# VH-VL binders against L-rhamnose mutarotase (rhaM): the designs that were tried, part 36

Target 1, 108 residues: L-rhamnose mutarotase (rhaM), of Ligilactobacillus salivarius (q1wre3)
Amino acid sequence: MTVRLGQIMHVNPNYYDEYEKRHSDLPVKFPEMKKALKEAGAHNYSIYLDKKTGTLFAYLEVDDMDKYKAIAEMDACKEWWAYMAPLMDTNPDKSPVTFDLPEVFHLD
Below, E stands for the ipSAE of ESMFold2; O stands for the ipSAE of OpenDDE; V2 stands for 0.75 times the mean of E and O plus 0.25 times the DockQ between their complexes.

## First folded at step 19 (VH-VL; framework fv_bebtelovimab)

Design m8 (from k1 with heavy chain R100Y; at its last look DockQ between E and O 0.10; V2 from the best seeds 0.00; counts 0 for: pae E 16.2 > 2, placed apart)
Fold by OpenDDE, look of step 19:
Structure m8 (fold): chain C 108 residues (1-108), chain A 122 residues (1-122), chain B 109 residues (1-109)
Amino acid sequence: as target 1 above (108 residues)
Amino acid sequence: QITLKESGPTLVKPTQTLTLTCTFSGFSLSTWGMGVGWLRQPPGKALEWLALIEWDDDKRYSPSLKSRLTISKDTSKNQVVLKMTNIDPVDTATYYCAHYTGYSEGFAFDIWGQGTLVTVSS
Amino acid sequence: QSALTQPASVSGSPGQSITISCTATSSDVGGYNYVSWYQQHPGKAPKLMIFDVSNRPSGISNRFSGSKSGNTASLTISGLQAEDEADYYCSSYAGDDYVFGGGTKLTVL
């Protein structure tokens, strides 16, 4: 029921601080995005930065994957992508280039 | 349909505080994604960004001029005010306010006022 | 001193195609994904010609196009016309800063 996701993204080496700063804007400037994440049952959402390589590792748990996937279609999400795009490796639609990682181990 | 117009003194003495007002129409700073920035251009020189204020009252300043700048908005009047302290002759420039679009049009100033020349002289 | 470097001047004859380069030379410009170009005629306010590297605002002639390769963005003006004579500035949003190039004077011969 609950799905664990591990993701890799990349941030520009010159924008590490800005990347962190802008995430603090998520609940304030993008309340619809926050709401959608909550409705999808997203929790334990954390992003780590390897400042040596610019590699981001994101981990989150999602209770409703259908709702989670639907977030990508929201205007609020697209606006968030646009907001973050200058800082990151992005796809043509400005979504961050994301690599899904296979879970190879889990311990409750 | 968006228009902006700068107003304020055109002659300022050194050490004084420059106060410029941007009056705009065609949009509201209560609307998501809207912002207004101030820029300047010394005679015969390049453009320089000064400050930005957004709909959510987020404020950004040029790193080199941050200590001298204060930007504020009055949404009800469709006005944005820029204050610059400790004015010097080097601050002589045409000052522009401009509409900023951070999300839809790639973080650019898409509509500009006509600009107002501010001369700093004793 | 500018984080973005442009040639001081370029020239071309009517009907020709010219290109103006904009190179990020400062490490402070890390997010070079958003580049804008502005046209400025003497005594006039700047006009946005290109945003997000290659997009044209409504009403901008398709003679103006933008591209980027590596740390260099380019503005190309095809079918050069007399009215294209102006100064052109590139810009980029960089964290808490918004930077401009030094400007390029385009002369139409």
Scores: ipSAE 0.000, ipTM 0.652, lowest interface PAE 10.8, mean pLDDT 90
Fold by ESMFold2, look of step 19:
Structure m8 (fold): chain C 108 residues (1-108), chain A 122 residues (1-122), chain B 109 residues (1-109)
Amino acid sequence: as target 1 above (108 residues)
Amino acid sequence: QITLKESGPTLVKPTQTLTLTCTFSGFSLSTWGMGVGWLRQPPGKALEWLALIEWDDDKRYSPSLKSRLTISKDTSKNQVVLKMTNIDPVDTATYYCAHYTGYSEGFAFDIWGQGTLVTVSS
Amino acid sequence: QSALTQPASVSGSPGQSITISCTATSSDVGGYNYVSWYQQHPGKAPKLMIFDVSNRPSGISNRFSGSKSGNTASLTISGLQAEDEADYYCSSYAGDDYVFGGGTKLTVL
């Protein structure tokens, strides 16, 4: 079944423009990432930036959470993380520091 | 089967540099996503993380000990080396190396060496 | 102070269930989604029992389970056995550090 995900990440305020530019590279320079997201049924994937705080808010829907979680093990994903890591808060393995948010309201 | 083994001196003098070697088998640090960490446990006290090195030569150090630690790897020998400078009696502990699982398995140390006790003389 | 607080000791009788708590003492909740639990018998190296809050490595008995509520992670051991008597440590990422709790001595009565 489809899972709705809400997440917060943070980008370094000095790199807002570079974040947008590099993120637009994903479907072109990292085609295996695009393919993996589509195979997991990821859709309605939007990332919003609050430029006052550097807060990124992501929303997406995922049809197959096992496939979605498996993306983290792909070489292409680790290359994508390394590509983005200089711009944002990351964990020791260069994955983005991500805070999962509980859903508090939903209207079909 | 992953195995790790610590080696190095068991008795060191204050102010010396402690050099510990982790020799491992069952994985390679040339493999994407692999890592090795160093941890220690003073007698009767809690575990403490010291350092981590990953396949891409990325290195992390405990913030409180960063100025004293150097970690390196020799992938061809399946070895990771930890150096700790300016040793002091409070550094007496059992030192462990361990396989690091990374993000995909929760930043855990899943396989540990047997440990080596290092005693710092007075 | 450690960023992770555990009780110094807990006890239980064979066959009972016990729970060991691990509470973040800092406001860094980001590291708390990556909680691991380690078992350590005297004179032996730690053994990973739980990673990522609730996942068991291969070969770990399903008597061991993990959970999280708010700032507190819990390790639950059901069907307590004499061999479970050991020290238990929680750990997690905390900023630029990898932090262990102070440890909990489990006594099987």
Scores: ipSAE 0.000, ipTM 0.581, lowest interface PAE 16.2, mean pLDDT 87
ESMFold2 (binder alone), look of step 19: mean pLDDT 90; pTM 0.931

## First folded at step 20 (VH-VL; framework fv_bebtelovimab)

Design n1 (from k1 with light chain Y32W; at its last look DockQ between E and O 0.75; V2 from the best seeds 0.72)
Fold by ESMFold2, look of step 20:
Structure n1 (fold): chain C 108 residues (1-108), chain A 122 residues (1-122), chain B 109 residues (1-109)
Amino acid sequence: as target 1 above (108 residues)
Amino acid sequence: QITLKESGPTLVKPTQTLTLTCTFSGFSLSTWGMGVGWLRQPPGKALEWLALIEWDDDKRYSPSLKSRLTISKDTSKNQVVLKMTNIDPVDTATYYCAHRTGYSEGFAFDIWGQGTLVTVSS
Amino acid sequence: QSALTQPASVSGSPGQSITISCTATSSDVGGWNYVSWYQQHPGKAPKLMIFDVSNRPSGISNRFSGSKSGNTASLTISGLQAEDEADYYCSSYAGDDYVFGGGTKLTVL
């Protein structure tokens, strides 16, 4: 019972390269984040950037939504959000401002 | 507990390279999330950030000065070194090193050294 | 020029409250997520008073409070005391760059 998620976020256009760099840091600087995503069964996780607008399009698949949602309560996740926050639109708690997208087509 | 102290020359000539050492205690720069920054303050002027080095050797530099700056660390000696090339009289300032708080603690400089005045001859 | 604008000076009498403003002059200062305030007495190193807009480090009097609205951060000092007379700097962290305001001299009359 894998759930497919589509999301939009925004990065400040001045920091596209830094955004990519900091994401490449995640497995090395934030190993507990990679572990938590793996434990939730998060996979096929891709983030696409429209450089004309700063729009980020994320797609991922999650096997265990309860474990995935629980990631937000981890100290490691709060550190990760804080690390990314200077580059992008965030909520007051430093989580990314995220707009969920409904799936309108799926082909097996 | 955390203390930092700047050391280096107090008088330098234009075009020389300035080398400053920050010696600290009360934390290790090998511990996750630890960072040390360098800042300066020209006499009577505002604070200006120069560089930052983190526990994992990640290095950041002020964009306006990055071509002139090099930061490095020796974790076994609890030292961070800043080099600034091609010194000019406008670089006369008090130079500080400071402990940088963790990411969720706001990227702030919470503990500072006493500062060292570097005068560039005119 | 700094991307953060502060008034050059403010003054108040003992027991009063004052507010020091810090206004971002560039929309690329994403560091509005991370605003800090520093106190500096003459000849001394800066001291962190407020971090992350409104949080107070341990040992800092609750007379010091911080807030933000739009592009303006504010430091409020209540119950002014003679020892509060100092220079005050705001800072922001944007991308991987720190920006400091020009500083405000607080005079306690």
Scores: ipSAE 0.618, ipTM 0.884, lowest interface PAE 1.2, mean pLDDT 91
Fold by OpenDDE, look of step 20:
Structure n1 (fold): chain C 108 residues (1-108), chain A 122 residues (1-122), chain B 109 residues (1-109)
Amino acid sequence: as target 1 above (108 residues)
Amino acid sequence: QITLKESGPTLVKPTQTLTLTCTFSGFSLSTWGMGVGWLRQPPGKALEWLALIEWDDDKRYSPSLKSRLTISKDTSKNQVVLKMTNIDPVDTATYYCAHRTGYSEGFAFDIWGQGTLVTVSS
Amino acid sequence: QSALTQPASVSGSPGQSITISCTATSSDVGGWNYVSWYQQHPGKAPKLMIFDVSNRPSGISNRFSGSKSGNTASLTISGLQAEDEADYYCSSYAGDDYVFGGGTKLTVL
């Protein structure tokens, strides 16, 4: 079953360009992370940036939520978090502070 | 055990290009996450970061000095080279190369060379 | 990248505990997540003492500890010893830049 996720994160206003650039590094510097996302069936994964506030809106669809949740335990994911941490609001484990949004409407 | 050593001229004239070489052992710049940085310290002054090169040839430079700096690596020789153009007496400093820790270790410089004093004088 | 401010000097007697502060002076402290501390004795290369705010490299005495609160990072040295007399530098990393404090001279009285 495919699950649609909407998430809010925050990036520091000084690092908008760097944030975008580092995501381009994902498949090259962190191929295991990309692979894990693909194996979890993550698709239509997009992140939007409100440059006025530093608010990030992430949307993605996931076919296997168990595999997706397991990514957080991977060393590759922790390295990715560490890589992105300088730019973002993070938890103590350097995962990005993320607010899950409820889906209040959907139209196929 | 990681070791690094700086080499190059110790006396250069203004307007010349300074070329410094870092020769290291104990790690390889073909290994994921590895990085080597250059830093300097004028006599009696604070440390200043100059440049960084990573295993995948990603390069970073000090914003104020970017136009004058070129960093490169020769993985087969375990060497990193820093070139700085248009040298001035204000560039007189001890120059260090250092190993950068991995991503999960805070990107710090954990092992340093002994440094080489470069004096710029006409 | 934010500038870092350290006190020019601090002093303490053997056995005492001292703290060196490092304050980000910019309102934008995005790169403040990764703070390192370096010790430097005269004529020697810097030595990494603390990384990622509060972690000690292998071989570093547990007398050295790091912390952060707001825009200020702190290096605390407990049980001060004569050998601790040195310059100490804080540093912050943001991935695209490294900044260093002006350094603090620690004198052991």
Scores: ipSAE 0.793, ipTM 0.931, lowest interface PAE 0.7, mean pLDDT 95
ESMFold2 (binder alone), look of step 20: mean pLDDT 90; pTM 0.932

Design n2 (from k1 with light chain N33G; at its last look DockQ between E and O 0.60; V2 from the best seeds 0.66)
Fold by OpenDDE, look of step 21:
Structure n2 (fold): chain C 108 residues (1-108), chain A 122 residues (1-122), chain B 109 residues (1-109)
Amino acid sequence: as target 1 above (108 residues)
Amino acid sequence: QITLKESGPTLVKPTQTLTLTCTFSGFSLSTWGMGVGWLRQPPGKALEWLALIEWDDDKRYSPSLKSRLTISKDTSKNQVVLKMTNIDPVDTATYYCAHRTGYSEGFAFDIWGQGTLVTVSS
Amino acid sequence: QSALTQPASVSGSPGQSITISCTATSSDVGGYGYVSWYQQHPGKAPKLMIFDVSNRPSGISNRFSGSKSGNTASLTISGLQAEDEADYYCSSYAGDDYVFGGGTKLTVL
């Protein structure tokens, strides 16, 4: 079963361009991360930026939530978090502070 | 054990191009996450970062000096080269190359060369 | 880019604890950037003492500790010893460039 996720994060206003650039480089610098996401069936993964507030809105669909959740335990993911940490609000473990949003409407 | 050593001219004339070479051992720039940076320190003054090169040939430069700097690597020789054009007496400083820690180790420069003093004078 | 401000000098007697502050004009030091501290003795290359705000590299004395509050990072040296007399630099990295403080001269009285 495919699960739709909506998430809010925050990025440093000084690093909007760098944030975008590093995501573009994700497949090259962090191929294991990309692979893990694909294996979890992540698709339609998009992140939007509100440059007025530094608010990020992420939307993605996941076919295997167990595999998706397991990504957080991978060394590749931890390296990715460390790489991105200077640019955004993070937890002590360097994972991005993320607010899960409830889906209040959906239309196929 | 990681070691780095700077080499190049110790005396340069204004307007010339300064070429410095960093020869290192104990790690390879073919290894994921590895990086080497160049920094400098004018006599009696603070440290200044100049450039960084990573294993995948990604390069970063000081914004104020970017137009004058070129960093490159020769992985097979374990060398990193820094070129600085249009040198000026204000560029007189001790130049250091240093190993940069991995992404999860805070991006810090954990091992430094001994530095080489470069004097710019006519 | 942000600037990092350090006091020009600090002093303390052997056995005392001293703190060196590093203040950024932006949120990089306190919230976003990686903060590192370097010790430099006269005529020597800098030595990494603290990375990522509060972590010590292997071999670094536990007398050295790092912390942050707001836009200010701090290096604390406890049980001050004569050998601690040196210049100390803070640095911040946020993935685009490195910024260094002006350095602090620590004198052990």
Scores: ipSAE 0.689, ipTM 0.912, lowest interface PAE 0.9, mean pLDDT 94
Fold by ESMFold2, look of step 20:
Structure n2 (fold): chain C 108 residues (1-108), chain A 122 residues (1-122), chain B 109 residues (1-109)
Amino acid sequence: as target 1 above (108 residues)
Amino acid sequence: QITLKESGPTLVKPTQTLTLTCTFSGFSLSTWGMGVGWLRQPPGKALEWLALIEWDDDKRYSPSLKSRLTISKDTSKNQVVLKMTNIDPVDTATYYCAHRTGYSEGFAFDIWGQGTLVTVSS
Amino acid sequence: QSALTQPASVSGSPGQSITISCTATSSDVGGYGYVSWYQQHPGKAPKLMIFDVSNRPSGISNRFSGSKSGNTASLTISGLQAEDEADYYCSSYAGDDYVFGGGTKLTVL
């Protein structure tokens, strides 16, 4: 069953354009990431930016949460995190500091 | 064993275009994650980053010098070329090319060439 | 934009432990950046000693260690030896830009 995910992250306001550029790089530079997201059934993946604060809001739907969670263990994912890290708030392992948001409303 | 070597003129005149070539071995710039950067160091002064080119031809330039710099590669020859236009005496420096580590290895320059001194005359 | 400030010189006696500081003037260099340290002997190319704040490349002595607190990164050299006499540069990579400190001359007395 498809799971809907809402998350917030933070990008340095000096690097909004570079953030967008590097995300456009993902399918080309990190083909294993694109493949893994496809295999997990990730879709309707959008990231919104509040330019006043640098807050990023991500929404995505995932058909296979086990495969999605396994992405974090891939070497390609660690490279992707490291590639994005100089633009945004990260944990010590370079993963984005991420806050999961509970869904409070849904309309089909 | 990664090695890099800079080549080009040692004496240039103001207003000329400086062309430097980095010839390297021990890695291929067609391999995922590989990069080569150019840096310089004026005599007795700090290091300064100039440009970077990656395996997928992604190119980056120092913001203060970007209008004067062009970086390119020839992957089949294991070469990276830097061109700097409108040379001025303040550009006198030792120029280095260096291997850039992968993203998860901190974007660092881990192996450097010996450097080549470029002197800008009057 | 951002600058990295290092002391111009530091000195120590053989066997002593010394620390070289690298302080960023903006949070984008100090908060988000990858910090590296380079050693340079006179007439030689720089050598990478520390990457990503505290990681040591293969072949680098464990006498060299790195840390960061707030906007200040530090390189610590324990068991100081004559061969450690050199210039030391910190660098930060943030956004898409490399910034280098002005360098610190380490003198072993």
Scores: ipSAE 0.664, ipTM 0.901, lowest interface PAE 1.5, mean pLDDT 92
ESMFold2 (binder alone), look of step 20: mean pLDDT 91; pTM 0.938
OpenDDE, look of step 20: ipSAE 0.677; ipTM 0.909
ESMFold2, look of step 21: ipSAE 0.658; ipTM 0.892
ESMFold2 (binder alone), look of step 21: mean pLDDT 90; pTM 0.938

Design n3 (from k1 with light chain G31S; at its last look DockQ between E and O 0.08; V2 from the best seeds 0.00; counts 0 for: pae E 10.7 > 2, placed apart)
Fold by OpenDDE, look of step 20:
Structure n3 (fold): chain C 108 residues (1-108), chain A 122 residues (1-122), chain B 109 residues (1-109)
Amino acid sequence: as target 1 above (108 residues)
Amino acid sequence: QITLKESGPTLVKPTQTLTLTCTFSGFSLSTWGMGVGWLRQPPGKALEWLALIEWDDDKRYSPSLKSRLTISKDTSKNQVVLKMTNIDPVDTATYYCAHRTGYSEGFAFDIWGQGTLVTVSS
Amino acid sequence: QSALTQPASVSGSPGQSITISCTATSSDVGSYNYVSWYQQHPGKAPKLMIFDVSNRPSGISNRFSGSKSGNTASLTISGLQAEDEADYYCSSYAGDDYVFGGGTKLTVL
C-alpha cells in the first residue's frame, strides 16, 4: 500500500543554495541512502523551499513504510543527517526536526 | 596511523604563485568520506582555514581567498596540492595540511602535518 | 559564517578547573552546530581536543570536556596541570566554511 507523506522542515536562511546543492550530492556521496529510499519504494519525492521563511515542504510517496522507517537506523542515513545538520533545525541525534502534516484532501 | 607532511618553498617573492604539496599516508582520498584541508597561521596570530578537498573531488575554499586558491589531489600519489596566486607579505605564515574527520565526527581536523613556514619577502 | 570570540587569556593554578568560552557573534545559530577545540603548544601543530561540541578523540584526557549553551561553546579543563599551558582555539564548521576563534592563552600559575 502506497502512503503519501507531507512534511515540514526548516533550513537556515544562509544556506538555501547549499541545501539544494547538497541534495544533488545525495546519489554521489550517499548512494546507499538513495538505494534504501528506492528499495522502500519512495517515489515522487519532492522538496519545496519557501525562501521567505526557510520552510521546507516535503512530499513523497512510499510503498513500504516499514522499510522506509528502517532507513533511520542505517549508518548511511545518520551520515546524511550529519552532512545536512549544519544547514537545518535538527534533533539531538542530528535528524532534521520534522513535522508530519495530515492529509486533508486528495484527488487522483 | 595517519601522517601528513607539507612541502614547498619556504621563501617566495611578492606577486608569485605559492605551490604547496601535502603528502600523506594511513588513508586514501579514494575512500568515502576522506578529506584533506589546508590551514595557515601567521606568526603570533590565529589559525585560518584555506581550503578543503574531498574523496569525490569536491572542493571548498575560504570565501575571502577563493579567487586566489586552487586545491587539487593526486590520489595515486597520496598528495594534495594547494596553489595560491598573487602572494603578498601578509601571506607569511606557517601552512598546515590536515586530515578531516568523517561527517559523524563533526568535520574536525584530527591529524595535522608539522607545518611549513612560508616567508614572503622581496 | 560567524565570527568566534574567545578571551585573550585565562589562568589557573594546578589542580583547579578553568573554562574557556567561545561565543558566536552572529545570530546565525545554524552555523554554530559543529564546534571543535584545538590545543597548540609553542612551535607545534594544533592538536584536536574536542569535536562536535563535547566529544573527545581517542587518547585525549578526560580532564578536557566541551559543552555549549546558546551561542557560547565552552572548553573546561579540570585538574589543571603544567602541561596544559598552551593556546586553545575553538572552531566552527558550517559545511561551506571553517571559522576559528582568536585563540586563548592558558597560563598555569
Scores: ipSAE 0.753, ipTM 0.922, lowest interface PAE 0.8, mean pLDDT 95
Fold by ESMFold2, look of step 20:
Structure n3 (fold): chain C 108 residues (1-108), chain A 122 residues (1-122), chain B 109 residues (1-109)
Amino acid sequence: as target 1 above (108 residues)
Amino acid sequence: QITLKESGPTLVKPTQTLTLTCTFSGFSLSTWGMGVGWLRQPPGKALEWLALIEWDDDKRYSPSLKSRLTISKDTSKNQVVLKMTNIDPVDTATYYCAHRTGYSEGFAFDIWGQGTLVTVSS
Amino acid sequence: QSALTQPASVSGSPGQSITISCTATSSDVGSYNYVSWYQQHPGKAPKLMIFDVSNRPSGISNRFSGSKSGNTASLTISGLQAEDEADYYCSSYAGDDYVFGGGTKLTVL
């Protein structure tokens, strides 16, 4: 069943443009990540930036949460995290510090 | 099966440097996202996190103790070493090393050593 | 003291449910990423009971459950048993430091 995910992360304010640029690199430099996201059924994936605070708001829909969660164990994902890590707050394995948000409203 | 064991002196004098070694098995500290932490607990008091060393040699320290702590690893020996300088009686505690889980298990301390009591003479 | 506040003690009777709270002390340290709960019996090392707010490690009884609302995480123990008498600590990790609560002594009456 398709799950809707809402998340926040934080980017260093000095790197807003670089964050956007590197994210555009994902399909070309990290094709295994693109493939893994597609295989999990990730779609309608948008990331919004509040430049006042450096807050990133992510929304995506995922058809197979087990496959989506398994992405974190892939070498390609670890490489993607390392690529993005200099621009943002990260955990010890270089994954982005992420806060999952509860959905409080949905309209079809 | 993951196991960790702390070793080092049980009695130290004020001003000395305390050196504690964590020897572990059942995992490698070269594994992506893996970490080993040090914590302590003074007798009858709460747990306190001290330091953490990551698979990529990144190091984190408790802000209040950062100037006194040094953590290092020898991956080939499955060892992590904690040094604490300028020991004083308030540092008397049981010291634990612990395996720190990765992203999928919430970066928790899931397996702990048995602990070693270090007493600082007054 | 700790940026995570727990009650010093709680008590309950066998068979009852008990809840231990863990509240972030201020908004600038109210990190609720990766909340964990630990049980510690006297003379023993801590044991991980809950990670990531509500997940149980393998081998942990489903009598233990975790939740979070706002700046407060909660550990709930249902069907209280004598062996649940122990100290309980919450912790939080937010990308840099670990913070532990001051601990809660659970007494089974």
Scores: ipSAE 0.006, ipTM 0.654, lowest interface PAE 10.7, mean pLDDT 88
ESMFold2 (binder alone), look of step 20: mean pLDDT 90; pTM 0.938

